Miniprotein binders against b1l550. Designs and how they scored, part 133

Target 1, 279 residues: b1l550
Amino acid sequence: MRLPEELLERARDIHSEAPSHRIKLDRVGSFGLKVPVEFKGFLLLAEADVWVSLPEGRRGVDLSRQVEAIYELSNPPKDPFSLCREAAISLLEKLNYADSSGVSIRFDAPLQDGESLKYYGVEISSIASDEIINKIRVEILGMTACPCTAELIRAYKSSEIAATHTQRSLGILEVSTKAEHPDPDKLASIIERAMSSPLRTYTKRPDEGGLVIRSLSNARLAEDVVREMIHLFLEEFGHLPEDTHILAAVRSMESVHMHDIYAERSFSLDEIRKEISSH
Short names: E, the ipSAE of ESMFold2; O, the ipSAE of OpenDDE; V2, 0.75 times the mean of E and O plus 0.25 times the DockQ between their complexes.

## First folded at step 14 (miniprotein)

Design vc11 (at its last look DockQ between E and O 0.02; V2 from the best seeds 0.00; counts 0 for: pae O 11.9 > 1.5, placed apart)
Fold by ESMFold2, look of step 14:
Structure vc11 (fold): chain B 279 residues (1-279), chain A 95 residues (1-95)
Amino acid sequence: as target 1 above (279 residues)
Amino acid sequence: SPEYRKLMLEAYKLIREAKKLLEEGNPEEALRLLEKAFELAQRAFELAEDDPRTRMALWLMSLIRRLQAEAYKKLGDLERAKELLEEARELAEEL
């Protein structure tokens, strides 16, 4: 049921009142919105979160204006990076009492995988205030091969057997920068190249053997996968502003263990350069 | 496939036009566009080759049903609107 518009003239505007407790809030918004996006020629259904800051003197936020801001910009569908930044700016313009706004957009990004497609996780955000901070998080599965087990098997009876346990590992790169969002495909590529081998959506038996052999040639500890991710990131994105912040992480779902192994490092570009140059 | 994309964009264009017609007080004409949009989205759903494209098509079909319900509310047919909202809910549950 839609209520008559005339009621708006008589009803108290609860949201514009001062609250009983004058405490500012950092994020007030709508989460889990479904929005269409267009990414690299694909129409995808994304999930979006939108929010603004709420000053101490304002009781509530205009949630309908928040939702309309992103939906209007998603018609027609556009690339998620433009949508994210433009919606964050639009929120500050439409909700002029806020000091900051934010938009997050999550979607599965397609990657060509031989003759088929695979998908990896992308979450982008833009936080607008006096400046815009762009954040992107990429998660992609790959394969890792344990070098410790490989060495033990190789040493067994002076054996020529090349084997080790392999497992699925989730690689994570998260970048927060004042520059434009890094290309998620390049971030995904960095993660996959740091691992022992990529995972495929469909592989015939001969190709499966090739992936395993490749993994044995690139056996890596989870710690060294993270280090390699950082090395490759610096090669590709070392030009970003020095206060750019990165998180690199791997969660290995160890095939022979009861639990997962996790490694991570967070850093700014200027911090990591100082660390490397001190050696 | 390129046909999937073409069908989805055409359906979305009809949805834009229908939303404008609803705002202008023309629910009968909006319904005609929404029926066509649903046919296009249904065809796109049948062509979807993976889960992300299937989810996008289902979302669009659910959106169309909600807009049809809005149109029927404006025409005073609350029974039809309720049926369409339930169908929209069922489509969204498959997401």
Scores: ipSAE 0.199, ipTM 0.672, lowest interface PAE 5.0, mean pLDDT 86
Fold by OpenDDE base, look of step 14:
Structure vc11 (fold): chain B 279 residues (1-279), chain A 95 residues (1-95)
Amino acid sequence: as target 1 above (279 residues)
Amino acid sequence: SPEYRKLMLEAYKLIREAKKLLEEGNPEEALRLLEKAFELAQRAFELAEDDPRTRMALWLMSLIRRLQAEAYKKLGDLERAKELLEEARELAEEL
């Protein structure tokens, strides 16, 4: 049943009314939208969040206009980076009472793994106000081998390549910058290279053996992985603005414990440059 | 393009400031900002291809004309306000 349009003339605009409490809200929007995006020749269904700020003098946000903003830009499907930025700007235009807007787009990014595909998680965001801030979060699984157990076994058996426990570890890089979004494939590569070995979707037995041997030969603590991620990030992305903020983290799903090991460092490029230069 | 985005954001910033000035009873200063905002939006329109960006720029131009009309109404220039509202309508029809 569609209500007659004439009712709109009689109905109060509830959203434009003064609220009972004059308080600004930072984010009001629609979360969990599904939008098509084109990424590396793949058409993907991504999850999207869209929001704007709400001034203290307005009761509610025009949510339908938010949804319209992103879907208008999603047809035809485009790259998620452009979609994110353009939608953030469009939100400010369509909702002119807002002083800020934001868009977040999440999907599993395909990554070539020999003749198969693996994937990493990606979240692309843009926040628009007087400036636009671009944010990207990449999460990819790798494998770590424990150097501590390896050392104990080496001491016991005098083996060149000591056995040790291995586990899956989730590496995380989150970058917030006024520059363009960093390349997510490069971020994923940094994470994989920082771990003991990458994971593979498909392995034959000899390849599996080689993967494990590589891990054993490159045993790393979770702390080592985070430090290596930071080092590799600086080599690849050291040209970004100094106010660029980075989170580097690892969650190791330890195979010998019931709990995970977690390590992280949050920093700006300016801060970390000063830290490294002081040593 | 990065230039398009910059222009649109700058224009929107000026619009927000102009709205505050209108609320504060300073329509003359609001008009100065809105004129600058219109120039930026026009430039953005020129950089836009025949895509959603073009529509966004046109919408922003239309909004600016409406706000200018409001400012002129406050100044008592009803003739100029009417002209600007007509321009705003024409721009909106291209959307």
Scores: ipSAE 0.000, ipTM 0.197, lowest interface PAE 11.9, mean pLDDT 87
ESMFold2 (binder alone), look of step 14: mean pLDDT 90; pTM 0.913

Design vc12 (at its last look DockQ between E and O 0.02; V2 from the best seeds 0.00; counts 0 for: pae O 16.0 > 1.5, placed apart)
Fold by OpenDDE base, look of step 14:
Structure vc12 (fold): chain B 279 residues (1-279), chain A 95 residues (1-95)
Amino acid sequence: as target 1 above (279 residues)
Amino acid sequence: SPEYRKLLLEAYKLIREAKKLLEEGNPEEALRLLEKAFELAQRAFELAEDDPRTWMALWLMALIRRLQAEAYKKLGDLERAKELLEEARELAEEL
């Protein structure tokens, strides 16, 4: 039932009232929205979060305006990068009491794998205030082979290609920059190249054998993978602003252990350049 | 184009600064920033004539006109404020 408009004139605007406690909030918004996006020729249903800051003198946020902001921009569907940035700006306009806004869009990105598709996880974000910060997080699964076990088996059997345990590993690259969002396909490629081998959606027996042999010949610790990711990232994206922040991480779902192995490095481009130049 | 996006972002920054100045009671300085912002947004619009994102330039232009109107209202120039609001409406009708 739609309430009569006349009742709106009598109702207090609860959101505009002073709160009982005058405390600023950093993020208030709607999480888990579904929005269509166009990505690499695919129409995808993405999950979106939208938020703004709330000043200390205001009790609540106009949540309906937040939802309206992103859906107005999502029809017709557009690329998620533009949607993210445009929505963040629109939020600040629609909610003039906010000094900052943010949008996050998450989906599985399709990636060509022979005659089929594989995927990687992507989260695209933009935060607007006096400046716009763009953030992208890419997660893709690969395969790692343990060099330690390989060395033990090599020592025992004197084989050039030693047997070792293999496992799935999740590689993560997160980039925050004042520049445009880095290309997620390039980030995914960096992660895959840093691992022992990529994963495949399908394998025939010869292909499976080749994949395993590649993994064995390129055995890497989780630590090795992270370092390689950083190295490859610097080669591809070293031109980004110096204040660009990066998180490189790997979670290895170890096949011989009941727990995962995790390694990460967080850094700015300025910091890592200084570190490398000092050697 | 990278230039288009750069112009929009620069315009947006100026708009945010101008809003702060208006809140602080400095409409004259706000107007200077808004004029510059309008020029940037207009240039962006010209560069993106066939870009589906042209709406963003128009949207910023409309916003700037509204903010300019507010500034002139604070300065007591109601006639100029009215003109700018009309321009803002016209720009918004093109979105």
Scores: ipSAE 0.000, ipTM 0.143, lowest interface PAE 16.0, mean pLDDT 86
Fold by ESMFold2, look of step 14:
Structure vc12 (fold): chain B 279 residues (1-279), chain A 95 residues (1-95)
Amino acid sequence: as target 1 above (279 residues)
Amino acid sequence: SPEYRKLLLEAYKLIREAKKLLEEGNPEEALRLLEKAFELAQRAFELAEDDPRTWMALWLMALIRRLQAEAYKKLGDLERAKELLEEARELAEEL
């Protein structure tokens, strides 16, 4: 029902009242908003969450002003990183009772795969207060080959077979920093290079054989994939602020097992450099 | 599909140019581009049918109607602007 304008102007402003229980809330907002973004020449469908902190003396958040903040900035569509940061700043400006705001944007990013495209998962966030913290999470599938099984088969006395089991593995890099968001394509590249072989959207039989052979030549434990991700990350992004935090992880869907294998390491740049230099 | 994305990208390019024209005070040429952009977005919507990606086409169609309304306001045709804003609202409700 559409209410008369006069009635709306007379109604209590419920959101600005004091609550019955004076408790601060960390995140109050609108989640699952659909927004278009422009990423590297592509128009992509993204999903966004927006929120602010709510002080103990304020009953509710101005929900429409939160949605307005991101939609105003998304017309016309623009790159998701600028949208994310600018919307977080706009939320603090529009909702001046908050001491922090946050925006997250999720989309599937295209990546060139020969003459075709493949996609990997991206989630970016910007959290604004007296500073801005930028976070990015990248997830991409690759192929891994088990080195333990490869060694057992090689050692088999009556056989000279080079073989092992292979499986799909999900690689994850998550970076939280005061600097600008790292380029998601570079993060995806780090993950793929740490794997035994990339996955392709389309492979003809001769090319498929080459991918399998490359996987066998680069057999790696999930643990070593994570270690390689960290090594490659430091090569590419070691210049970021020392308090930058990283999570590197792999979830391997083992082809000969009924369960997944998981490995992860979280660290700050300061922490990992001290660890490496002590060995 | 490649055709769907091509139509949306062309519509988006026209929208960007139309927005520049509005900023430059040329609403008549902006309207010409926006009508073409709407046609392209509408064709993309029809191609998608039962595809979940129809949200992108609907979003662009709503955006185009809002920009057309802005252009007509600059030209003093407030009745047409009002009609276009109502259409934009109806398209957004489909999302």
Scores: ipSAE 0.006, ipTM 0.373, lowest interface PAE 10.7, mean pLDDT 82
ESMFold2 (binder alone), look of step 14: mean pLDDT 86; pTM 0.863

Design vc15 (at its last look DockQ between E and O 0.25; V2 from the best seeds 0.00; counts 0 for: pae O 14.2 > 1.5)
Fold by OpenDDE base, look of step 14:
Structure vc15 (fold): chain B 279 residues (1-279), chain A 95 residues (1-95)
Amino acid sequence: as target 1 above (279 residues)
Amino acid sequence: SPEYRKLLLEAYKLIREAKKLLEEGNPEEALRLLEKAFELAQRAFELAEDDPRTRLALYLMALIRRLQAEAYKKLGDLERAKELLEEARELAEEL
């Protein structure tokens, strides 16, 4: 049932009213929208969040205008980076009372794995205000082998390649910058190279054996993985602005424990450069 | 293109600054920024001639014309304000 348009003339605009408490809100929006995006020749259905700030003198946000803003830009489907930035800007223009806006787009990114595909998780965000900040978060699974158990077994059996427990580990790189979004494939590659070995969608027996041997030969603590991720990141992306903020983290789903091991470092490029130069 | 994106982002920054200046009662300085913003958005539009991304450039151009009209209205030039509003409408119809 569509209500008569004449009712709009009689109804008060609740959203424009003064609130009972004059308090600014940082983020008000629609979360869990589905939007089509084009990524590396794939048409993907992504999850999107859109929001704006709300001034203290306004009771509510025009949520319909937020939804319109992103869908108008989503047809035809485009790359998620452009969609994110353009939608963030469009939100500020459509909602003129907002001093800031944001868009976040999440999907599983396809990654070539021989003749098959694997994937990594990606979240692309843009925040618009007096400036534009671009954020990207990449999450990819890899494999780690424990060096501590390997050393114990080596000491016991004097083996050249010591057996050890292996587990899946989630590597995370989050980058916030005033520059363009960093290439997510490069970020995923950094994470995989920082681990003991990558995961494969499928393995033949010889390939599986080789993968495990590689892992054993490159045994790493969760702490080692995070440090290696940071090192590789600086080599590839050291040209980004100094105020660029990075989170590097690993969650190891330990195979011998009921709990996970977690390690992280948060830093700016300026901060980490000063730290490294002091040694 | 990286150039297209750079131009739009720069235009946007100028638009935001111009809006603040209009709120502060400085329409003359706002107009200077908006003129520069329009040039940037127009150049972005030219670079994207066959790309759906041209819509954002057009949108910014239309917005800039509306803001310029508001500034001229504050300056008492109602004729120029009317012309700019018509131009803004024409640009918006292409969206």
Scores: ipSAE 0.000, ipTM 0.174, lowest interface PAE 14.2, mean pLDDT 87
Fold by ESMFold2, look of step 14:
Structure vc15 (fold): chain B 279 residues (1-279), chain A 95 residues (1-95)
Amino acid sequence: as target 1 above (279 residues)
Amino acid sequence: SPEYRKLLLEAYKLIREAKKLLEEGNPEEALRLLEKAFELAQRAFELAEDDPRTRLALYLMALIRRLQAEAYKKLGDLERAKELLEEARELAEEL
């Protein structure tokens, strides 16, 4: 049933009223929107969240304008980074009472893997106010080989057996900056290079053997992976503004344990430079 | 490029200031800021190195034209407002 349009002339505009309790809200939005994006020639289905701040004197947000802000810009599909930034700006234009807006876009990014594709997780966001702050989170699986077990096995039988447990490990890099979003492929590459070896969609027998031998030659603790991720990040992105904030983390699904190992470090570029220069 | 980013962010800042002036009932001052903002966005458009940066500059240019139209409507110049809305639509179609 559709209600008659003339009722709009008699009804109060509830959203524009002052609320009974004058308390500002930081994020009022629509979450879990499905939007198409174009990324490196691929048409992908992404999930988006949009929000604005709500001042203490305004009772509600016009939610249809929020949804309009991103859907108007998402057809035809375009680059998710542009969509993210444009939608954040559009939200402030459409909802003039807000002091800030935000947009998050999540998708699985394709990555060439020999003759196949593999995928890694990307979440980007843009927060617009007096300035724009861009955030990107990349998650990709790799392989780690335990150096502790490898050493024990080498000691057993004087190296007649070269072995250790290997497992999938999830590497995470998250960057918050006033600069443009870092390239997600470069972040994914940093994570993969920090692991003992990358994971493949599939391998043929000779290639599989080589991959395992490589991982044994590059055995690393979860802690080592995080440190290496930071080192590689600084080589590639050390030029970003000094107040850029980074989180580097690994969750290792240790194959010989009933539980996971987790390692994490958060830092600003200014902070980590001081720390490294002291050693 | 750093010049592109500087121009874009300065244009965005002027847009935000102009929106506040329109809310305060000062469309003449809003128009002065919007004229400068459009110049900056257009220079950013000329410097854009890839499609995403080009589209963002075009988006700002279209947004500025819509805000200029709002300002002229408040001043009673409906013909100028209509012209600016048509330009905004044309810029949005290039996106």
Scores: ipSAE 0.012, ipTM 0.443, lowest interface PAE 9.1, mean pLDDT 87
ESMFold2 (binder alone), look of step 14: mean pLDDT 87; pTM 0.879

Design vc16 (at its last look DockQ between E and O 0.01; V2 from the best seeds 0.00; counts 0 for: pae O 12.1 > 1.5, placed apart)
Fold by ESMFold2, look of step 14:
Structure vc16 (fold): chain B 279 residues (1-279), chain A 95 residues (1-95)
Amino acid sequence: as target 1 above (279 residues)
Amino acid sequence: SPEYRKLLLEAYKLIMEAKRLLEEGNPEEALRLLEKAFELAQRAFELAEDDPRTRMALWLMALIRRLQAEAYKKLGDLERAKELLEEARELAEEL
């Protein structure tokens, strides 16, 4: 049921009133919005969260204006990075009582995988205040092969042909920076190259054998994968601002264990450079 | 596929034109465009080869049904509008 619009003349504006308790809120928003985006020629349905800060003197936020801001900017669909940044700026401008705003956009990014596609997880954010902070998190599955079991099997059989357990591992790179968001495909590539082998959506028997052989010849601990991700990241993105913050992590779903293995390192660019140069 | 993308973009353009027509008070012309848009989105749904593309097509189809319901409300056909909203909910359940 839709009520008559003339009731707006009689009803007080609850949102603009002062609250009973004058307490600032950091994030007030709408979460789980479906928005169309265009990513590298693909039209995708993304999920978005939008929010603003709410000053102590204002009882509520106009949630419809928040939702309108991002949907207005999503027509026609455009790349999610521009949408994210522009929506965060628009929220601050349209809701001028706020000190800060934020937008997060999540989608499955397509990646060419031979004749087919595979998908990896992307979440981007833009936080606007006196400055804009851009964050991107990329998650992609790869294959790891255990070097410890490979060594035990080598010692047992004395064969040059190594065998070991292989498993899916989830690689994670998260970057927070004042610069523009790094290209998610490059982040995904760094993660895949750090692993023993990439995963494919589809392989035929000869190609499948090649993937397994590559994995066995490139056996790595989860810790080694994290270190390699950091090394490759620094080669590709060492030019970012010194206060850029990175998290590199791997969650390995070990095929012979009931539990997962996890390794993680977070750092700023200036911090890791000092660490490396001290060795 | 290239055809999938072409169908969705054309459907989306028709949807935006129909939305403007509804705001101008021309629900009959809006319905004409929305019928065409739904055909295009349904063809895109049939071409969708993975879950992300299927979800995008379903979302667009549900949006079209909601706008059709708005148009029928403006024409005074509340029974038809309710049927279309029910169809929109069914399409959204698969998202």
Scores: ipSAE 0.147, ipTM 0.651, lowest interface PAE 5.5, mean pLDDT 86
Fold by OpenDDE base, look of step 14:
Structure vc16 (fold): chain B 279 residues (1-279), chain A 95 residues (1-95)
Amino acid sequence: as target 1 above (279 residues)
Amino acid sequence: SPEYRKLLLEAYKLIMEAKRLLEEGNPEEALRLLEKAFELAQRAFELAEDDPRTRMALWLMALIRRLQAEAYKKLGDLERAKELLEEARELAEEL
């Protein structure tokens, strides 16, 4: 049922009214939208969040205009980086009472794995105000082998390659910068290289054996993985602005325990450079 | 228009760089970038004509004028800073 347009003339604009409490809100928007994006030649259905700030003198946000902003830019489908930036700007155009806006787009990114595909999780965001901040979060699964158990078994059996427990581990890199979004494939590669071995979608028996042997030869604590991620990140992305903020983290789904092991470091490029130079 | 969006994004990049330069104590170089940013925003405004998209261009123009005022204040030109703040206010009222 469509209401008669004449009712709009009689209805008060609830959103433009003064609120009962004059308090600014940081984020008001629509979360869990589905939008098509083009990424590396793939057409993907991504999840999107869109929001703006709300001034203290306005009761509500025009949510329909937010949804319109992202879908207008999503047809035809485009790369998610441009979509984030352009949508964040468009939100400020459409909602002139907002001093800030934001867009977040989430999807599983395809990654070539020999003749097959694997994937990593990616969240691309842009926040617009008197500046634009670009954020990217990459999550990819790898494998870790425990060096502690390996050492115990080595001591017991005197083997060159000691058996140890292995587990899946989730590596996380989150980058916030005033520069362009870092390349997510490079971030995923850093995480995989920091682990004992990558995961494979498809393995033949000899390949599986080789994968396990590689992991055993590169046994690493969760702490080792995080430190290696930071090291590799600095080598690849040390050219980013000094105020760039990074979160490096690992969640190891330990195979011998009911709980996970977690390690993280949050830092700016300026901070970590000073730390390394002091040693 | 793809051209309109390109101009806005380029203006934003220049604004961000100008802010950095202001923080670093280089108001002269900041002013050069802000002038270029204003030209881009003005061109975007012209391309939008009477379209609601003109609001973003106006918003950027107002922001640039405020940043220019800050730069001139750092240079000791308070008169020019005052003029630019007034222009920023006028642009903001058109929003």
Scores: ipSAE 0.000, ipTM 0.208, lowest interface PAE 12.1, mean pLDDT 87
ESMFold2 (binder alone), look of step 14: mean pLDDT 90; pTM 0.914

Design vc2 (at its last look DockQ between E and O 0.09; V2 from the best seeds 0.00; counts 0 for: pae O 16.8 > 1.5, placed apart)
Fold by ESMFold2, look of step 14:
Structure vc2 (fold): chain B 279 residues (1-279), chain A 95 residues (1-95)
Amino acid sequence: as target 1 above (279 residues)
Amino acid sequence: SPEYRKLLIEAYKLIREAKKLLEEGNPEEALRLLEKAFELAQRAFELAEDDPRTRIALWLMALIRRLQAEAYKKLGDLERAKELLEEARELAEEL
């Protein structure tokens, strides 16, 4: 049932009223929207969140205008970085009482893996006000091999047995910057290179043997992986603004334990350079 | 930078209206709006003073050139459209 349009003349505009408690809200929005994006030749269905600030004198947000802002820009599908930035600006135009807006877009990014594909997690956001702050989080699984157990087994018999426990580890890089979003494939590559070995969708037996030998020969603690991620990040992205903030982390699903191991470091580029220079 | 934000919002409003005009088959009016939008985006870019933190103005300039090319294609001026697409590529490579 569609209601008559003339009711708009008699009904109050609840959203534009002042609230009974005049308190500013930082984020009011629509979360979990499905939007199409085109990423490196792939058409993906991403999940998006959109929000704006709400001043103390305005009772509510016109939520249909939030949805309109991102869906108008997502047809036809475009790259998620452009969609994210454009939608954040469009929100400020459509909801002109707000002094800031934000958009987050999440998807699984395809990555070529021999004759097949594998995927890694991506979340990007843009926060718009008098400036734009761009954030990207990348998560990808790799393999770690424990160096402590490897040394114990070597010492036990001084034998020809090369062995240790291996497990999947989730590597995480998160970057917040006023510059453009870093390339997610480069962030994923940094994470994989920091681990003992990458994971593959499948391998044939000779290649699988090589992968296992590589992981055993390149045993690393979770702490080592985080440090290596930081080192590799600085080589690739050290040119970003000095106030760029990074989180590097690993969650290792240790195959010999009932629980996970976690290591992380957050820093700005300015902070880490001072730390390294002091040693 | 309130002036920077003001310029970007105004440029984006003009871009949105120009996209609607292109869909409605009115490329001449779309071009008028796109020229104004480019002036605003260029002004915003100049206010950034080569600041990599505020590169959205440069991105808007590239977008505007691509939309201008679409408008000229609809008017049958393919040479101008090709020139504008090349300018858009040059602007995008500065990102």
Scores: ipSAE 0.000, ipTM 0.213, lowest interface PAE 15.4, mean pLDDT 84
Fold by OpenDDE base, look of step 14:
Structure vc2 (fold): chain B 279 residues (1-279), chain A 95 residues (1-95)
Amino acid sequence: as target 1 above (279 residues)
Amino acid sequence: SPEYRKLLIEAYKLIREAKKLLEEGNPEEALRLLEKAFELAQRAFELAEDDPRTRIALWLMALIRRLQAEAYKKLGDLERAKELLEEARELAEEL
């Protein structure tokens, strides 16, 4: 049932009313929207969050206008980076009472793996205010081999390649910058190269054996992986602004324990440059 | 293009600053920023010719015209304010 438009003239605008408590809110919006995006020649259905700030003198946000903002820009489908930035700007215009806006877009990014496809998780965000901050989070699974167990087995059997336990490990790189979003494929590559070996979607038995041998020959602690990720990141993205913030993390789903091992470092480019230069 | 995005971002920054200046009661300085913002948005529009991204540039241009109208209203120039509101409407109809 569509209500008569005449009722709109009689109804008070609840959203524009003063709230009972004059408190600013940082984020008010719609979460879990589905939007089409074009990424590397693939049309993907992404999950999107859109929000704005709410001033202390306004009871609520015009949520319909937020949803319109992102869908108007999603047809035809476009790259998620442009969509994110453009939608964040559009939100601030459509909702003129907001001093900040944000958009986040999440999807599984396809990654070529020989003749097959693997994937990594990506979240692309833009926050607009007096400045625009671009954020990207990449998560990709790899494999780690434990150097501690390897050393114990080596000591016992004197083998060149010691047996050790292997496990899946999730590598995470999150970058927040005033520059353009870093290339997610490059970030995924950094994570994979920092691990003992990448994962493969399709393996023949000889290839599987080779993958395991490579992992054993490149055994790394979770701590080693994080440090390597940081090192490789600085080599590839050291040109970003000094105020760029990075989170590098690994969650190792240990095969010999019921719990995971986690390691992380949060830093700005300025901070980490000073740290490295001091050694 | 990277240039298109840069122009939009810069235009938006100026718009935000101009809004603050209008709230602070400085319409003259707001107008200077808005003029620059309009030039940037117009250039972005030209770069996005025949691209769906043109909509954002048009939208920014319309917003700038509305803010300019508000500034002129505060300055007592109601005729110029009316002209700018009409331009804003025309730009919005192209959206």
Scores: ipSAE 0.000, ipTM 0.146, lowest interface PAE 16.8, mean pLDDT 87
ESMFold2 (binder alone), look of step 14: mean pLDDT 86; pTM 0.866

